# Designs tried in a protein design chat: VH-VL binders against o27280. Part 106

Target 1, 266 residues: o27280
Amino acid sequence: MDSMNVPEVLEIKRIVEESESVKTFIFSWDFRREVRPGQFVMVWDFRDEKPMSVSLIDPVRSEIGISIRRVGEFTDRVHGLSEGDLLGIRGPYGRGFELMGRDILLVGGGIGMAPLAALADEATARGMRVDALVAARTADELLFLDRLEAAGVNISTCTDDGSCGFKGFAHERLLTLEENHDMAAVCGPEPMMFQVMRILDERDVPAQLSLERYMKCAVGICGQCCLDDTGFRVCAEGPVFWSQELSRVREFGRYRRDPAGRRVPW
Short names: E, the ipSAE of ESMFold2; O, the ipSAE of OpenDDE; V2, 0.75 times the mean of E and O plus 0.25 times the DockQ between their complexes.

## First folded at step 3 (VH-VL)

Design u19 (framework fv_libevitug; at its last look DockQ between E and O 0.02; V2 from the best seeds 0.00; counts 0 for: pae O 15.1 > 2, placed apart)
Fold by OpenDDE, second read of step 4:
Structure u19 (fold): chain C 266 residues (1-266), chain A 121 residues (1-121), chain B 110 residues (1-110)
Amino acid sequence: as target 1 above (266 residues)
Amino acid sequence: QVQLQQSGPGLVKPSQTLSLTCAISGDSVSSNSAAWNWIRQSPSRGLEWLGRTYYRSKWYNDYAVSVKSRITINPDTSKNQFSLQLNSVTPEDTAVYYCARETYYDSFDYWGQGTLVTVSS
Amino acid sequence: QSVLTQPPSASGTPGQRVTISCSGSSSNIGSNYVYWYQQLPGTAPKLLIYSNNQRPSGVPDRFSGSKSGTSASLAITGLQAEDEADYYCAAWDDSLSGPVFGGGTKLTVL
């Protein structure tokens, strides 16, 4: 049995309130275990277990951060925790983002900015130019703006209600941006990602997209996160996919499977 | 800027092989964002998708069940074209055949000019 | 016998609004995006609408698409003489593992 599959009980070192509904939980991390932006961990509150993206990777402080949005019972419990409390963490799992080129575009929606924030840190540390299109429903839901700015990221904001930045959706804002990039990384609501990917493909910009699916085992065994037609397991072959891989996935941008395995349209 | 130019015979005898070629300009047959399709149209069967070929780190082919046993679609990267081969044709295969570029996954945004293929003795 | 069902014909006078319906099933329209094609006489089909309601460049905004359940509709406002053509709906079909088309609607501008 691989030791990485055994949850390690870790103390919450710090909690950062990112927004009204999002908190980042910071843990000490042994970096002998490699972690990449785009990978996820399974968070165990000793009752239930959920996959969460890594949003902070800090080798200097020997810390990782996990950003969690309050959306249900599990996350409600986790959001009730304090510094010094314990959580089980196992992983990291999945395929993370790959960086290429010198100019990178990040397009994120809502909590989808979590893995992208980590990627932004790595990219800027490597001396890459990073543009980030940060989208949310409203201004108060925009995540990591200060952090991204501090890292030297060029930020463009987009809100559904126009409360901050461009009024509209991320793909609409993207259409107004004419700058070319060597690579793009995308994470957010799947309908958003679908539209963004199409635009990027049209522009011949290589793109990686992080998918969200219901995951149980995180090790490619249970099949709960399998994508139709291809058999791709989001936890094993993903969650980060290249656009050309997703072009083979018919369900992408169209529907997903709920915890019961039923088809649910987007 | 994308153009598809079809070529091939318009008359084929029964039991023979229908062969058509579609030359691509303004795009690559090995594009990671496109798929290359054959579609035919007849009064009796309407528009009918036959199959596609596309490159995603490797080559893939999808064929309609109705012609799967008889159809081959091959890319030619050296000539930037792709072909249709339909074996054992019958008069039911008489149609206008179109090559088309598939983008946005399900849409055909560029079409060839069409080739009427008549299966007759 | 097309998988998607369209009325065989539609008509309108210049300036009118015309709608063309497309009926499918859960395996196609119900689960996938709908596309519309315009085919002028003697020409290849042309993409008119993609992803239910999106217009490619060059397509006038008087063309619009909608989808609900297992049905879709193409609406043409301000009908013009040049709109006389055959219109086809299309969608990916999960059960057939390929795109399917409607039988087409011949639109006559009176």
Scores: ipSAE 0.116, ipTM 0.705, lowest interface PAE 2.7, mean pLDDT 92
Fold by ESMFold2, look of step 5:
Structure u19 (fold): chain C 266 residues (1-266), chain A 121 residues (1-121), chain B 110 residues (1-110)
Amino acid sequence: as target 1 above (266 residues)
Amino acid sequence: QVQLQQSGPGLVKPSQTLSLTCAISGDSVSSNSAAWNWIRQSPSRGLEWLGRTYYRSKWYNDYAVSVKSRITINPDTSKNQFSLQLNSVTPEDTAVYYCARETYYDSFDYWGQGTLVTVSS
Amino acid sequence: QSVLTQPPSASGTPGQRVTISCSGSSSNIGSNYVYWYQQLPGTAPKLLIYSNNQRPSGVPDRFSGSKSGTSASLAITGLQAEDEADYYCAAWDDSLSGPVFGGGTKLTVL
């Protein structure tokens, strides 16, 4: 393995409360190690290690931010940490998003907005026009709205319960939006991404989608992040894939896997 | 092609330990895309899952609640096989025992030939 | 005992359509994929249907599966003599943390 496969122990510089269930942990970062929107890191709490999206890439302040949703024992422990506490970080890993054209659509569900927030910052810095569809179950779970607005992003929202913006699912809101984007970037619950991908494909909008799979090694050796029919490894060939690559994948949008590799429905 | 070959005694006395092995060819017991299962079949209980072993960066075991206190499943990477041990057997443990591969598609796609184990004095 | 309920027998004549039902609960069929196995006398079960309605390579298209709510169904069209076998449904059960099976259905081709 190379030096990127060994965790570096870093001090938590700052914690941002994004919602009741999501925090962004900010670390000083040496940008001789390049980080791209859509890449991920493995976060180590000295007991266990989980993949997490990079949501902030700031070379000027020499900072990265990692957004983590409280969903289980590992994330509960990490959410209990304070400024000055330590975490191990290894990475970055994976293929990030590629920007093209002048007009980009972002479609994010829940914590899936994390890598898209980083992409939005880069796209606006390049002078692109950025539209974002931000989806969640409830208004309190809509992430990064103030940050996106400050960056000059045109925001549309939807919530399952209608508490903010369009009442309904992201793909339903997408049908009411303009169709003339040069590309799209999509990240969120896999069923949402499948439905969004189908709409974007019908509109002939090139789309990149970010997938999540169970990971141990993060460098493509262990095979636990494989996609069914292609043998693609999410940690090596992804997590970001073009929609045409995913159209050959039978499992996409249909199921997830437990640690033994057993499929479970979404 | 994947093949599973079972071996072990067909007669076990009550209170003894039932012990079977399953030899794997065409795949590895440490495959990251498979899990290795024991399933039994009897007239009174039908098909009954007992447990599995699998390797995902380390070894894991899952056991059915009904036998959890009595069962052990062990891999043997050097022989490319896995075993079943069921302690303190009774006549209710009489069944045909199968080993099976659990695949990437979450199904039992390859089965051993079956071993009838009779528990009797 | 069998967690999933199947009729103990079914029958049909060559060329007919036969269905075999499988009834479960919200902890198994209602939440998880359904699988079907065919077992010929004296042999191990063979995978027939996975993921509710998918056929492995080599399984004829006259076999089909479906799922609705907490119930599943195996349909066999164009019934043939070689289809005489026992058929078992299976699903993961969340409460038991493992796969569960139906009691089996003996299909007789008359």
Scores: ipSAE 0.000, ipTM 0.411, lowest interface PAE 14.1, mean pLDDT 84
Fold by ESMFold2-Fast, scan of step 3:
Structure u19 (fold): chain C 266 residues (1-266), chain A 121 residues (1-121), chain B 110 residues (1-110)
Amino acid sequence: as target 1 above (266 residues)
Amino acid sequence: QVQLQQSGPGLVKPSQTLSLTCAISGDSVSSNSAAWNWIRQSPSRGLEWLGRTYYRSKWYNDYAVSVKSRITINPDTSKNQFSLQLNSVTPEDTAVYYCARETYYDSFDYWGQGTLVTVSS
Amino acid sequence: QSVLTQPPSASGTPGQRVTISCSGSSSNIGSNYVYWYQQLPGTAPKLLIYSNNQRPSGVPDRFSGSKSGTSASLAITGLQAEDEADYYCAAWDDSLSGPVFGGGTKLTVL
């Protein structure tokens, strides 16, 4: 039996309060099951199962972390849990980020910083120079700044309302930043990612973007996580895509799929 | 905090063009996380979506099939507003017209105050 | 013209549970999220429920939504006088390529 197809019941070892709305849940993990930044797991609270990106990968401590924003019934229940409580975890699933070159730009919006925080740890451990642009609507929604600083990351911030750092959107801030990265990784709201991708494409910077859409199932057979123009399924062929793949998708940046598979604007 | 404020004439003659404007505060008409809609309400037809405009690297418009041949919705980034032009109006176009912001999941989360438009000779 | 069907009226007394139904077809409710809007007399509609069963910030948990097949329901528990309003369901319609609305339900708090 493939262990990734069956939830393993794990004890919540530690909970980190990242913000008023975001917590990181930390579990012991057997690294005979490889986990890479950019992959996700299915989190099961014994009622419902939802996909969550892995935000901490620590083979030295034998731990993984999963950062969860409180946005609905499932996440509200999970946020009510304490250290010592149990959750089901299955996976990992999906394509992780690939690292190349000597320097990387990370562009994260809101909870999209979660998978990028794991990537930052790996990139710095490999000796890469890491610049992170951390974006949010307000200062209290900026995530992982202390963790990124501890990892040796060079941090820039922007907020829509100007409450911290540059006043404006991620793509507007990106226009004021250095152009010469070997690669970029981007995760956040899809309209933000689309604008960032276009700037990086014009700069000839290869970018990987993590597309964390709502999904009804974690296996690639499910049509709910399909991108219309490519036939890709986020859980099978994503969630990480190269910018060249996404630039051809008419849906990217315009629409997403709801649980019924219908196109809806952002 | 987002506010939508409508302006335009309340009386239009049959066959003329209806023109309304929606001024936006607390958000940008070119926000990449929003779409800007016109919806009307009449006793006979209830709530009826007319169309939307939105910016995602370039401007897009979507229009209801019932009005598509005579409707134009245009953004004005310099004034942070968007407009409705409805051509060849008939008495059936008499309604309260609302502008509305749309965010994730096709939800209309903020609405303008409404403008009663009467089409009568 | 309304594409989604709602009862024209509903009523209850304070503290009771009231349910408002909304029925459609496979091209709208059957395939897409359902939304509910509350309209108080003389005001614009207000978003009450999105994505079938989610509440915006500021909407009390007395309001809940559900969807089954081509039908949806809005439930109001602990009915209060200020809940007296018109309620509209809405969903995207694949055949029309746009959102459609129900005809509205006038809720009277007796």
Scores: ipSAE 0.000, ipTM 0.393, lowest interface PAE 17.2, mean pLDDT 83
ESMFold2 (binder alone), look of step 5: mean pLDDT 93; pTM 0.951
OpenDDE, look of step 5: ipSAE 0.000; ipTM 0.480

Design u2 (framework fv_libevitug; at its last look DockQ between E and O 0.01; V2 from the best seeds 0.00; counts 0 for: pae E 17.3 > 2, placed apart)
Fold by ESMFold2-Fast, scan of step 3:
Structure u2 (fold): chain C 266 residues (1-266), chain A 123 residues (1-123), chain B 110 residues (1-110)
Amino acid sequence: as target 1 above (266 residues)
Amino acid sequence: QVQLQQSGPGLVKPSQTLSLTCAISGDSVSSNSAAWNWIRQSPSRGLEWLGRTYYRSKWYNDYAVSVKSRITINPDTSKNQFSLQLNSVTPEDTAVYYCARGEDSYYYYMDVWGQGTLVTVSS
Amino acid sequence: QSVLTQPPSASGTPGQRVTISCSGSSSNIGSNYVYWYQQLPGTAPKLLIYSNNQRPSGVPDRFSGSKSGTSASLAITGLQAEDEADYYCAAWDDSLSGPVFGGGTKLTVL
């Protein structure tokens, strides 16, 4: 489980364009270090370092993939790179997902499908039955549908605007799904995850939720730490948390933090 | 620190149920970070994983397909132990049986093992 | 007849390097992590290597694991008399939906 804390300079072997705003960068990986779905790596462009979820784990080809959404200066620079260019990678870091039982639900919103795609690959390889609810604002932002289909995953989609599948939010679509599952894994916008978690809790389905904002806390880099309800800071080992852990965190799904550490409604 | 202590009969007759118990110290059978396994070792079949039980807001069981129809692995939270029941045994079930702890439900490696119990199935 | 194939025996003298091979297929070693167990006579197996090449606390760095394609190897450098034991490789097997083990290698220190 240990990884070296020094970035390895790796050549971009392949780039997959997942959408207009998302690319998956694929690197050779020697698997001398364990990589588990739900974990992330620090991606270094020789100027800044940012955490990115591992979205492909392929020990047969000796490759990992990292899916990156274009949202700011760092990601714009990385999206400008080509096959053959270099990036620094260190990790993996953080708690990964656990797999439990035989029938599994994945609920992903936008880029949150990235770590869930890696989990879907592993679960299907183990003979587990996987249902995936893939949610996005629009059809163009639905990610990994072809990869999930190729893996044998049973796919449901929903878009806020109704451009693909169910028209509405992930939790609204989940309410129309009647199959029980042994576990769920959830990743996406925090308000979506909160609503999904409530439904899964009522259905007595243990859920694991991946929170992007806790990735820096897992490596000890300055980021937003969760404040407990008593006002004390608690650096939790993220980014994956059990639903029971998050049900006791008042700010989950309700508040985010600004640069000054103040609570801001979603 | 974590220790596993096995108990159960060393002799079982063909067609009967084999029953073994593994007592846990230094950890809880309902720990969110553990999985509790049974493995056996015989000259004819080598090392065989039989199954595991683990707690994650509810109890789960995983069983090897070769024994799935005959096997039950049950936790006992009050005694901090877990048991193996294997029905309709035959001489081919003669083996040393081990209980073992895995670190979580994602992996299948076992980091702490009990002492082993030789079970002979004979008439 | 074991799913993973190991040589039945290996030998070396104190101070030497010994390697133990483990061969599988794409459904086990090729796609999944490999782990190794050491079994001293009359004792339970002990986890020696996990996730291809990681050592649990207390396992000396003389022991190392590696994996290439559908094969794995355990290397023991600076061989010592107390290393005389049976060694087993193991991996998850996708087709059997469970962990599988090699037949074991009896290492003799001459």
Scores: ipSAE 0.707, ipTM 0.843, lowest interface PAE 1.4, mean pLDDT 87
Fold by ESMFold2, look of step 5:
Structure u2 (fold): chain C 266 residues (1-266), chain A 123 residues (1-123), chain B 110 residues (1-110)
Amino acid sequence: as target 1 above (266 residues)
Amino acid sequence: QVQLQQSGPGLVKPSQTLSLTCAISGDSVSSNSAAWNWIRQSPSRGLEWLGRTYYRSKWYNDYAVSVKSRITINPDTSKNQFSLQLNSVTPEDTAVYYCARGEDSYYYYMDVWGQGTLVTVSS
Amino acid sequence: QSVLTQPPSASGTPGQRVTISCSGSSSNIGSNYVYWYQQLPGTAPKLLIYSNNQRPSGVPDRFSGSKSGTSASLAITGLQAEDEADYYCAAWDDSLSGPVFGGGTKLTVL
C-alpha cells in the first residue's frame, strides 16, 4: 500500500493576531525539509484537518508561520488555542510560486495575502522590486501591511467599502497601476483571481495563481481537489498554476463545488 | 501490543450511574498521538460513539450531543486508565459498551477495541 | 435509524466477489474519510479499512474500500467462509460533531 505521511505534532511557539479574524501560528521547523512560498500544509487539530497557507518562512530563526482565518468550526477551535498547545502539521505539499525577472506584482485578496507575504520576503531578499496590491472587503481585513512595508514592498490597497485606499475590487484597482511588471503572483477569492488574470493576460504579464479546493489526502489520491475539464488535482499539480494552464479550465472563476460536489455559482 | 481491558458492573438500576473503566497496556493514556473513546452497541441503536478524552499539551473531552448532559469521561494517568460515567440511566442505555483507541488521532477511527461489557439497566 | 445506510444483508459463495454499500450525506461521507469495521459473532468490532481505502497491518488485500460522492463501498474478492461477519461503515459527521456508523450488513457465506 502507498505510504502516507502522518502529521508531525508541533507546539505552537507564538501566535500573532493579524486581524480580528486572522491569526498566524508560529512553529519551529527543521529546514532540511524545504518549504517554498505557495506550498500548503495540512493543519490537524486532532479532530479535523484542513489545508492552510504558509505565510512566514524564516530559516534564520528556524520557524514557519501558518495564517488561519476564522471561518467555521475547525478554525474556531484552532483560534481558541494558546501558545504551548499542540497542532499536527503535515506537508508541505504542492507546487509553489517561481520567481522570474526583477519586477513582481503581488495581488492578494483577504487571507490570500498569506502565501504572497512569504513570496514577498523571498523576492525582496533576491533584490527584486515588489509591488503589492492588497485587497479586502474592509480596512480591518487588510493583512500584512506593516510587514510588507518593512520589507520594502510598494503597497497599493483597495477595499470594497472604500474604508482604506481605492474603493472597489482588486481588478478595478489594478487598472490604475503601472503595467511594467515581469511577472505577477495572485491569490485570493477565485472570482477576483479570474478578473485579475484576464487583465494580466491582456498586458502580457506572466502570472501564477494559487487555487483553493477542498482537500482530504493532500497527495491526490481522493480526487476531491480536482478541476473540471483537465483532471488537474490542486494538491498534486497545483495549488499554484500559471495563467496559461488555467485559461484552459472552464471551472476556474465560473463556479465552485459545495461539500456535496454540486456546482454552485460564486 | 496495545491492549484495552474493561471492567465494571454489568447490572445497573434505572436512574443510577453507569460506571466503567478501561485499562491500557502497551500505550499511555497521555499519548499525544492517540484519543481514548467509548462506544456502545445495542439492537435498537446499533453502534453509537459516546465520546473521547485525549491529551495534547492539556486534557480535552469531546462528547456526543445525544449524551453530553449525562456523560463524563476521565483519564487516570497514575493507573493508566480512563473511565466512563453515564448518569441517570434508563433501560434505553442497555448495551454492550466498548472502549477504543483512535490511532494517530487525526482520522476518527478506532484501531484497538476493548473486549466489551454488557451493561443491563433493569429494575 | 442509522445515519449511514447499509443493506441489512449480503451473501456469496466461496471464491466470489461481494460488495457492501454505504450511503451517507455531504455532512459525513461527502466531506470526510470512510472507515469499515468487521465484527465476528461475539467479538468487538475490528478495524478493516481506514481513510477510504487503506488496510491496517494483517488485513488481506482482497478487502478493498472505495468512495464516490456521498457513498462508499467495501469489496471482498475471493470470498472465504471466515468472512462471515457483520460489516459496518463509519465516518465523521460535521453536523453531529462525531463519528457515525452504518446499521451493519450481515454477510453470509453459503
Scores: ipSAE 0.000, ipTM 0.402, lowest interface PAE 17.3, mean pLDDT 83
Fold by OpenDDE, second read of step 4:
Structure u2 (fold): chain C 266 residues (1-266), chain A 123 residues (1-123), chain B 110 residues (1-110)
Amino acid sequence: as target 1 above (266 residues)
Amino acid sequence: QVQLQQSGPGLVKPSQTLSLTCAISGDSVSSNSAAWNWIRQSPSRGLEWLGRTYYRSKWYNDYAVSVKSRITINPDTSKNQFSLQLNSVTPEDTAVYYCARGEDSYYYYMDVWGQGTLVTVSS
Amino acid sequence: QSVLTQPPSASGTPGQRVTISCSGSSSNIGSNYVYWYQQLPGTAPKLLIYSNNQRPSGVPDRFSGSKSGTSASLAITGLQAEDEADYYCAAWDDSLSGPVFGGGTKLTVL
């Protein structure tokens, strides 16, 4: 078998249109190479390479899915592909989510639901009770609702404009929910995650959060995704972090590095 | 709910050490969501941030470059307070000193302030 | 002489809209959030605006903040007598590795 650091050229087996701006690309996968929810792969369209979270892990069908939001030139090209087309995939990389307890809360925003959807599948397969708070700007941007429902996930939605579910932000909705969970997994806009983490900490709910940073190498050598002060590399020590780890990271929820390495506020 | 009460002498002689204490009520000095700051205000220098202390699995201190060599900010968990120590003071250190809570460890804003303490450096 | 530059004074009549400007550089306002403090006579500064345009609880919505480039502005609509105070802008400065303040603007309600 090839090194995990060498892109494997894979055929797009299926494409699922999740929303107007999000597609899930499904590939055959050899599960001798383990993959965990929360890990990411580097997707190569033979011109550029971008990190993408794994959103589907199906050992029965021997498939993985990668959900990609159309946000730029690379993703525009990828969204133009069809079933049967080829992409380079290398990985998986990074630290994935850990599951503990029997009741878990998922809090996701937008495309952040991608890794959480995979986690939901695993959790439900293990017989865990899964609550999911799915947030988006508008109703049409809510992702994986049908999939989550089919898996037996208890879903709560919130939208910025109130077009579906609670009108407001995820952390605001969370404040209205009084139940506690054994663990939480969070992924979405970093300001959202920051607020959600604070609430969960106050409630003494162990939380894991998946960060998104600009990544180049995915193997912890280039330092592009290095978090200030701690030296944590999102691609190596993350992208999934425990809340207590992120509490040490002053940039969390505050700023990030752009492709040029410049600090930019959220 | 959160209140800060300052204490300490209002008169210090040149070359001596300025010492102030800020007692915290309604929050913990070791809160993982707070930072504890010292700021001073004078007509000549305006508002000037001096430094802060905060706990994130361990204690951290950030000091202003202008006073870094002379300043120490220490937490006291047993008394739920934090202190300011400024060594080798000069008349330029005459100011109203404020302790303040920062709700965020990075944003460097202060949402709760002490009542202020005028400290005069004079022989 | 302050790192951030504010007009030394501003004035308005009750009910008017007044704006207070704050000018900085790429090392502070240009790359960091702006904060505003209100200081009533004889009192400690009070946080008025954080993160450019966010209001803490208890701050009336007639106060608003904005930021563009290396400049920020505080707007007060429906000016009231109680708004007479000194107002300070603040931001983190990357070069100084700490928060910096403006020189303050004395707002007089006529």
Scores: ipSAE 0.017, ipTM 0.539, lowest interface PAE 7.9, mean pLDDT 92
ESMFold2 (binder alone), look of step 5: mean pLDDT 92; pTM 0.941
OpenDDE, look of step 5: ipSAE 0.000; ipTM 0.502

